VH-VL binders against p39998r288to527. Designs and how they scored, part 7

Target 1, 240 residues: p39998r288to527
Amino acid sequence: VQLLEMESITSEFFSINSAGLLENFAVNASFFLKQKLGGRARLRLQNSNPEPLVVILASDSNRSGAKALALGRHLCQTGHIRVITLFTCSQNELQDSMVKKQTDIYKKCGGKIVNSVSSLESAMETLNSPVEIVIDAMQGYDCTLSDLAGTSEVIESRIKSMISWCNKQRGSTKVWSLDIPNGFDAGSGMPDIFFSDRIEATGIICSGWPLIAINNLIANLPSLEDAVLIDIGIPQGAYS

## First folded at step 18 (VH-VL)

Design f6
Fold by OpenDDE, fold request of step 21:
Structure f6 (fold): chain C 240 residues (1-240), chain A 119 residues (1-119), chain B 107 residues (1-107)
Amino acid sequence: as target 1 above (240 residues)
Amino acid sequence: QVQLVESGGGVVQPGRSLRLSCAASGFTFSRYGMNWVRQAPGKGLEWVAIIWYDGSNKYYADSVKGRFTISRDNSKNTLYLQMNGLRAEDTAVYYCARDSYYGFAFDIWGQGTLVTVSS
Amino acid sequence: EIVLTQSPDFQSVTPKEKVTITCRASQSIDEYLHWYQQKPDQSPKLLIKYASKSFSGVPSRFSGSGSGTDFTLTINSLEAEDAAAYYCHQSDTFPYTFGPGTKVDIK
């Protein structure tokens, strides 16, 4: 809520639109994650090892999805990182204009999209790249997991499958949630009581976060190891 | 335990061929670039060749280009070095070495296999 | 090719003394410089990767520094078991090349 307010002020008062903020997020977040993936030392074309694989779990119903796709674009555009995205719906069923736009650019930059967890697993096997990062971007601040799941039983089942898959990747794979791990309330940081499944995130990437939510997440998410605030260019006047 | 074991070394006459093998175990072989490095008796280390994790790219030292061929069989977890037109100066202990996880550095080495080229 | 030089070629050191080995590249290789230790009748072992990153299991007395063209391997307190040859290696540009090596003996 605080982030949304800041973004609104930024847009209305400072004339910095959401597209600009989204891009700033994507750029700076990608820099952060690239460092986590080995930085300059690893991420070059002359590397004889396979490129690391980043998997993005995204939805069509919120800005988090668009942010994730933009982030994915910045990760894969150099060719040093492989990125696969799985949506909570079929890619052909995307409705949000920004998500569609970012998805299109993402694909043009070499990003891949799969249609199911099964397809994802097949792709992983084929690529033979280590999955090092999963980006959890299904929920975000704009909606709850219940909101997403409540739209369709098919979508609910798909989300559960995605969460299950993600949680199975833990160990050698780090899970970074955008703004909020799925299955938690973005405002309070408390578990969503209306949805039993939750992403066991190891890190959180956000552009703004209430302190109370962080504390509750730490208390209720033992897997959480790190949290990073991304500078997206919100003027000081917007939150002062 | 991560391990590399070279084999195939021996004594050969100049102009002859020899094929070295390197058996990998204890790790996912198909996810690592592999190298051959040799060391002449009493001398330093010399990089010989590298092959990409999937065999898609290969690079050689100038001293062996056109004569040596690096290859791999990921299904057998084995790295190979086909050495043709062997010369006396090719006499060395040949090591297979794995790229580190991030690449570029060689973090695992075999025990080496001696190749002696002499009349 | 990128030529690596090392200094000194040989060093005889008393235990517990600090040892410094320098590696210089003929052109900038950024951080793609690695250090190996090779004891007699053994295979080389990775000590330092990417100029300054210690490899797993390497004693803390070993450290690497530098970037670009000038690099340094430091043993801050030499142990008897550290008697070996030390090689720098560049992996910035093909062909990969090694330094000539530095032999460290115990005095």
Scores: ipSAE 0.904, ipTM 0.961, lowest interface PAE 0.4, mean pLDDT 94
Fold by ESMFold2, look of step 18:
Structure f6 (fold): chain C 240 residues (1-240), chain A 119 residues (1-119), chain B 107 residues (1-107)
Amino acid sequence: as target 1 above (240 residues)
Amino acid sequence: QVQLVESGGGVVQPGRSLRLSCAASGFTFSRYGMNWVRQAPGKGLEWVAIIWYDGSNKYYADSVKGRFTISRDNSKNTLYLQMNGLRAEDTAVYYCARDSYYGFAFDIWGQGTLVTVSS
Amino acid sequence: EIVLTQSPDFQSVTPKEKVTITCRASQSIDEYLHWYQQKPDQSPKLLIKYASKSFSGVPSRFSGSGSGTDFTLTINSLEAEDAAAYYCHQSDTFPYTFGPGTKVDIK
């Protein structure tokens, strides 16, 4: 909530729009993740091994999903990283205008989208790439899993399946949550009492302000081993 | 344990053929590029050939191009080198070697198999 | 074709002393230079990848440096078991090539 207010104030006060902040995040986060994937030593032409695979779990949220798809675009656009995205809803049911814009560009840059966990698993077999990173972007600062699921048993079941799939990957894969790990409250860092399933994130990519609830996240998320703050270009004066 | 084991070496006359095999175990063979490297007795290392993880692409040293064929069978976890038109200068220990996880370096080597080409 | 040269060809060194081996490429190969150790009657073993990154399990006395055309392998305190041949290898451009080797012996 505090970060969302700051972004709104920053855009208005300094004439910096939310699209600019989104792009700064995507560029800087993609650079960080490329280094985690081996950087220039690995990510080049004529590598006889398969390209690394990044899987994005995203919601139809103007903050979380849009950031994830912009990040995915920057990862896959040079052809050295394979990216597959699975949304918490069906792709044809996306409503958020920024998510739809970023998804369109993402697909044009070579990003793939699947509509179920079973389709994700089939695509993974076809690509025969090592899954090295899962990006968890299902939940943002202004939205909980309970908010995403609402009263829909179908969406709730889908989210639970996505969490289950992701947590099975953890031993061979690093899981990076954008801002808040799926299943936690942004303000407190405590587990969401209305939704029992949680992503077992190994890292957090924070945008803008440091995560205030980090001590509670560490206490309740033993898989967590790393956190990074990505510069998105918020002017210093906006923190005053 | 990650392991590569070469076989198929022996003594042959010039102009004859041999097929080398390299059996892989302890890792997901279908996710790694594979190489052959040879070493003549008392000499240094010479790269021979590479094949992509899925077999889609292959490169050869100039000294063997047109005579040697690298191939793989991912269902059998096996790398092959078909050597035709053998010459005395092909006499060497032949190693199979795996590309490292990020590629380009050779992180696992077999023990080698000796090929001797003599009249 | 990328020619790799190594210097010296041969080096006899007393234990605990420093060994320096150089590898020079005929054109830039960025960081795509790797170092291998081959002990008598054994297969080669990877020591250093991408010019300066130690391979898993390699003793800390081994280090690599350089980029572009000039590269160095250093053994900062030679042990008896380090008597071996050392090869550089470039993987920037096909065909891949090896240096001619440097033999290191104990005095």
Scores: ipSAE 0.736, ipTM 0.904, lowest interface PAE 0.8, mean pLDDT 86
Fold by OpenDDE, look of step 19:
Structure f6 (fold): chain C 240 residues (1-240), chain A 119 residues (1-119), chain B 107 residues (1-107)
Amino acid sequence: as target 1 above (240 residues)
Amino acid sequence: QVQLVESGGGVVQPGRSLRLSCAASGFTFSRYGMNWVRQAPGKGLEWVAIIWYDGSNKYYADSVKGRFTISRDNSKNTLYLQMNGLRAEDTAVYYCARDSYYGFAFDIWGQGTLVTVSS
Amino acid sequence: EIVLTQSPDFQSVTPKEKVTITCRASQSIDEYLHWYQQKPDQSPKLLIKYASKSFSGVPSRFSGSGSGTDFTLTINSLEAEDAAAYYCHQSDTFPYTFGPGTKVDIK
């Protein structure tokens, strides 16, 4: 994958590691989304309305999940935004070390984690905050939904439930996918032929820009309204 | 249709109490901060009080502190203003006003209810 | 408390003329200044929020500008229906406060 290669080059030749890139992504992406949530006018202490709610659907086993958690951390740390995260697995079964690390920091910053769609719905009712943004980070450039779902029937069922819930939020809620919407092949941008369910994303937040994939997504994802490339600090020389 | 309707106004003597109500409809009441704003006859607008969407916080104008209490019942979609120790200077049309979606501005107003304090 | 002043107190204007109303705060309130219109025997209506953002349904002839302590409401071409009182409102600091109002009449 082009992004992975660029990150590798960035690390090897420029001594900028993946952790640095991850943090840069989180900071800049959070700034972008805060503007979408009303900016300084809304996101202030002493607002008598409830804080907006951002829901994150995160993988436990890939960098998309880690990025999403870092993003979530930056969104909720000021207290102006409420964040709830739901993993593709139980929070006690996280596989990736970076995801685990980011999860710990995320919790310390006031982020909330739930273990099921039902728990998510209960939490939403309790918070009484409008869900304005869903961050779709179940897959990235390094995996597909088929890859994740193929691990077990339980995980498959969970992912399907998450997708169903997300798609129901459309209309009043914007859905932003990290790198690639779930249900699409990250390399080609085509629908995943091995997994029938797909996230109806309204926006894409990218740290890389695979041109072929984007064109195919535009053709096959009518709900897509916006796309943003986040500067994560990859040196220009890495693109040459 | 989004709507606010005030009630409870009337004529009272100084020192007496009165309770105003504001019935909300057409929106999720529990997700909005609510305000009372009053206007004396022929005068300008005066902010009176605000209550958080969940009732967790309240603020008052100095002119009414200790005498007025703002409250809400989200299950009934109703805002209240308990007014004790009424004075002649409290005579006004009282409006309930909803915070805008982003907060801070008042985007929906009721028609107001008149409170007259006279001996 | 933050004191808001308005200028002028009153003005009589011919239709199609430009109207400018100024609101000044005793201290900086950033962009947390809002404008309301109140016609006789009616409730106030929100016109401009956060200094310069037009509220939904407000005619394009209304605009707001300013930040900090000095704010302006402009009616680019006054219509007969615009005869009303106009109030600025700050929501930066409690207690919230309103300006004294500006009355606009039609000649």
Scores: ipSAE 0.901, ipTM 0.958, lowest interface PAE 0.4, mean pLDDT 94
Fold by ESMFold2, fold request of step 21:
Structure f6 (fold): chain C 240 residues (1-240), chain A 119 residues (1-119), chain B 107 residues (1-107)
Amino acid sequence: as target 1 above (240 residues)
Amino acid sequence: QVQLVESGGGVVQPGRSLRLSCAASGFTFSRYGMNWVRQAPGKGLEWVAIIWYDGSNKYYADSVKGRFTISRDNSKNTLYLQMNGLRAEDTAVYYCARDSYYGFAFDIWGQGTLVTVSS
Amino acid sequence: EIVLTQSPDFQSVTPKEKVTITCRASQSIDEYLHWYQQKPDQSPKLLIKYASKSFSGVPSRFSGSGSGTDFTLTINSLEAEDAAAYYCHQSDTFPYTFGPGTKVDIK
């Protein structure tokens, strides 16, 4: 939670807008993930192998969803990485203005969106690309799975289906959660007691500041292999 | 067990045709680009042709362009080389080779099949 | 077509000694140069990919370096089983090409 407060202070008091922080995240996180996919040696024209496939699981919550779609845009924009996004709600039901803006740009850059796990699986079969990375952006510091589900059994069932699909992608697939793995409390790093399903993340991409709750995540997330801090350009003075 | 096995080699007269096959096993064949590489007796390696994982694109060495056709059948996990208008200089051991996971290098090779073109 | 040349054509080397093989490309091929080992009556085996990255299971005595037009394969301490022909291969530009080979023998 303190990390969200620092981002807000940076935007308001240092006149660095939140769109600038989001773009810095997207650029730096995409560079990191491109290296994990083989970098420029692999990601070029005239490769006779299929492009790698990245799947994004995102919410209509601010910051988390917008970061995910900006990241997806940077991954797919040169045409060397295939990106498919599945939202926790229907694409036509997106309400957050920044999520909508980033989604529009993402689609113009060649990103694809599906509206169900079934449609995701059908698209994967059609592409015949290996799913190498799943990006978990369903939960952020400012929204829990319980918040996303609310009282809707439909949304709750959809989120559980997405978590189930993601956890079945083991093998060589790497699952990178943005900030906090789905199903964990942002402040403590302990499992969320109000929602039983959790993403079995293999890595965490932290925005701005190191993940404070890392010890609890390590203890409760045995699949976790790595954590990385992405510099988004928050000035030192924002700490004061 | 990852394996490539060539077949279809033999002795053939100049001007005739021959079809080579390469049977793949132990990996998802439809996710890899495939190549043919040949080696004339006592000589070095010569790249012959490449085909994309889905068959969408193909490239050939100038020495075989217009005479050889690379193809694949992903349902049978098999790579093919149709060789028409064979010449004495086509005499070689023919290898099939798989692109590496990130592409561009050849990480798995078959044992080769000998093609002899003689009158 | 990119021409690859190799030096030397042939080396006879005492066991445990260092072997150096060079490959030169007629134009820049960035890092898209790969090294293969071929023992008598065997198919080639990948040693080094992308100029400097060892393939899985390749002994650590093999290393590659270079970029652009000048590349080197090094065997730091020659073993008896390393007697073979060594080929460089470029995959930057079609048609793909191989170097003419370097034969390494044990004295």
Scores: ipSAE 0.744, ipTM 0.905, lowest interface PAE 0.8, mean pLDDT 87

## First folded at step 19 (VH-VL)

Design e2
Fold by ESMFold2, look of step 20:
Structure e2 (fold): chain C 240 residues (1-240), chain A 119 residues (1-119), chain B 107 residues (1-107)
Amino acid sequence: as target 1 above (240 residues)
Amino acid sequence: QVQLVESGGGVVQPGRSLRLSCAASGFTFSRYGMNWVRQAPGKGLEWVAIIWYDGSEKYYADSVKGRFTISRDNSKNTLYLQMNGLRAEDTAVYYCARDSYYGFAFDIWGQGTLVTVSS
Amino acid sequence: EIVLTQSPDFQSVTPKEKVTITCRASQSIDEYLHWYQQKPDQSPKLLIKYASKSFSGVPSRFSGSGSGTDFTLTINSLEAEDAAAYYCHQSDTFPYTFGPGTKVDIK
């Protein structure tokens, strides 16, 4: 069931990562994803099946990583959902103060962090939970994949392995990119010419602002089935 | 294709024991809770027991508590029901049933195996 | 223990007519009521889960409604293949229980 329902709005008018907007995003996006996972009919005590698993791929970025960890916190906090996060850098190398803050709270709420794709795969086997959602939060609106990768060969290799792992997920797994799929230019919606690896997203979660250039993303991302705009409390006048 | 196949039924005298097996195939057995449900000849369905996907929790109907033990071996994709102290009222077709993907409903059933308890 | 009752216990119905089966719980079970069909000499099959959600591949003539203590299974236009026993099942509270069944036959 494909839904490509987007309002047009320019991202220049509003900040993506103010603290109040971040929490509104996390609450509303978590509710949306919980419904995709079966809602209260499934996410309940005394279910004899394992809890669903959500995997977050995140960068050390206030615009993407902080949103992803706040979302992950809300998913695992009370929702009977297991969440594992893999950063584009090692956990102990995180620099952004909001990413660190959200990561600390995320862990206290039961979220898990691994430091490699191999550790991710080991954790998946141990939990024996189906990976039903991958959240792609590696790229921000003003930070391309080539910007992240081009500063370190170690980070580039790590990002490539994360993309490879993500694109190999099959079956019921849905891949939701936050704002812009990894490997695409946010302004044009075209593939990033400096980095060849790209996430094959099945859905896009927009943080209060409709995605500019959605037509180019549709044309270059055939796996895309759905896009949703998450209300973060933007005033009604901003949509007029 | 997804399949459950029960075995181990037969005719036994009251007070004896039987062990039922349920072989699973076509799905990841270790990711689903499993149930036994029985049906006496000409009668309705009666839930017997449940076991968690990892074997960590088990629950029983009052009519079998203390006599029956549900278990599973995830390495063999097999569900078991050990039935001790069998009585005439335990005579039934025994089905194994899989919890649905979101849980709580029984979406896959085996063909059943008949247990007859008679003198 | 939660007791489920079903009404009627038997119903003989002309083809293409509507069939209604009621299940009542002795206490609230929210939406954790499921419906199964059992044709003669066959294993049960899931029809409706969580009171109203159709299971995959179930014909559209089958529908479920209700919550709390009163639940209904409806067959809008009965077909000959629908001659079967129908059972409700609650999974809200252990021990799980089934209703006594409703046998639907073709006249």
Scores: ipSAE 0.723, ipTM 0.902, lowest interface PAE 0.8, mean pLDDT 86
Fold by OpenDDE, look of step 20:
Structure e2 (fold): chain C 240 residues (1-240), chain A 119 residues (1-119), chain B 107 residues (1-107)
Amino acid sequence: as target 1 above (240 residues)
Amino acid sequence: QVQLVESGGGVVQPGRSLRLSCAASGFTFSRYGMNWVRQAPGKGLEWVAIIWYDGSEKYYADSVKGRFTISRDNSKNTLYLQMNGLRAEDTAVYYCARDSYYGFAFDIWGQGTLVTVSS
Amino acid sequence: EIVLTQSPDFQSVTPKEKVTITCRASQSIDEYLHWYQQKPDQSPKLLIKYASKSFSGVPSRFSGSGSGTDFTLTINSLEAEDAAAYYCHQSDTFPYTFGPGTKVDIK
């Protein structure tokens, strides 16, 4: 909520719109994750090993989803990284215009989309690339998991499957949540009392996340190892 | 444990052919580029060939290009080197070497198999 | 092809001494330079990858530095078991090439 306000101020008073901020996030976050994937040592053409696989779990109806797709675009556009995205709904049922836009660009840049956890597993087998990073972008700071799940039993079941799949990815796979891990309240950082399933995130990527939420996540999410604040270009004046 | 074991070496006459094998175990073979590196007796290391994890690309040293063929069977976890038109200068211990996880460096080596080409 | 040279060719040192081996490339290879150790009658072993990153299990006395064309392998306080040949290797451009090697003996 605070971030939304900051973005609004940034747009209104500084003429930096949400699309600009989103792109800034995607660029800078992609640099960060590329380093986590081995940096320039690994991410080079003519590597005889398979490219690393990044899986994105994205909402179709919030800013987190759009941000994740933009991030995915920047990750896969050079061909060094393989990216697969799974939405909380069918790709034919995307609701948000920004998510749709980012999805189109993402696809044009070589990003892949699957429509189910089963399809994802099949794709993983076919690609024969190690899944090293899962980007959790189902919830974000502008909605709750219960909001998403409450729209349909089918969607709820799908989300639960996605969470289950993600949490099964252990060992060499790291889970980076955008803004907030699914199953936690974005404002407080406390577990969501209305939804029992939670992403076992190992890292958080945020662009101005409240400190109180971070502290509570540290206390309530044992899997959390890292957190990074991405500079998205919000002017200092927007904070005053 | 991660292991590479070469086989197929021996004594052959010039002009003859020999096929080397490298059996991999302890890791997902299909996710690693594989190399052959040879070492003549009392000499240094010489890179021979590389094959992509999926066999999609192959590269050779000039000294063996046109004569040697690198291949792999991921279902058998085995790397091969078909050596045709063998020459005396091909005499060496041939090592199978795996690319590191990030690629480019060779992090696992076999014990090598000796190939001797003599009349 | 990229030619790698090493210096010195041979070095005889007493235990606990510092050993420095240099590898030079005929052209820039960024950080795609790796170091291997080969003991007599053994297979080569990876020591340093990407110029300065120690491979797993390698003693801390081994270190690598450099970028571009000039690289250095350093053994800080040589141990008796470090008697071996050391090779640099470039993987920047095909064909991959090795340096001629440096033999380190213990006095």
Scores: ipSAE 0.885, ipTM 0.945, lowest interface PAE 0.4, mean pLDDT 94

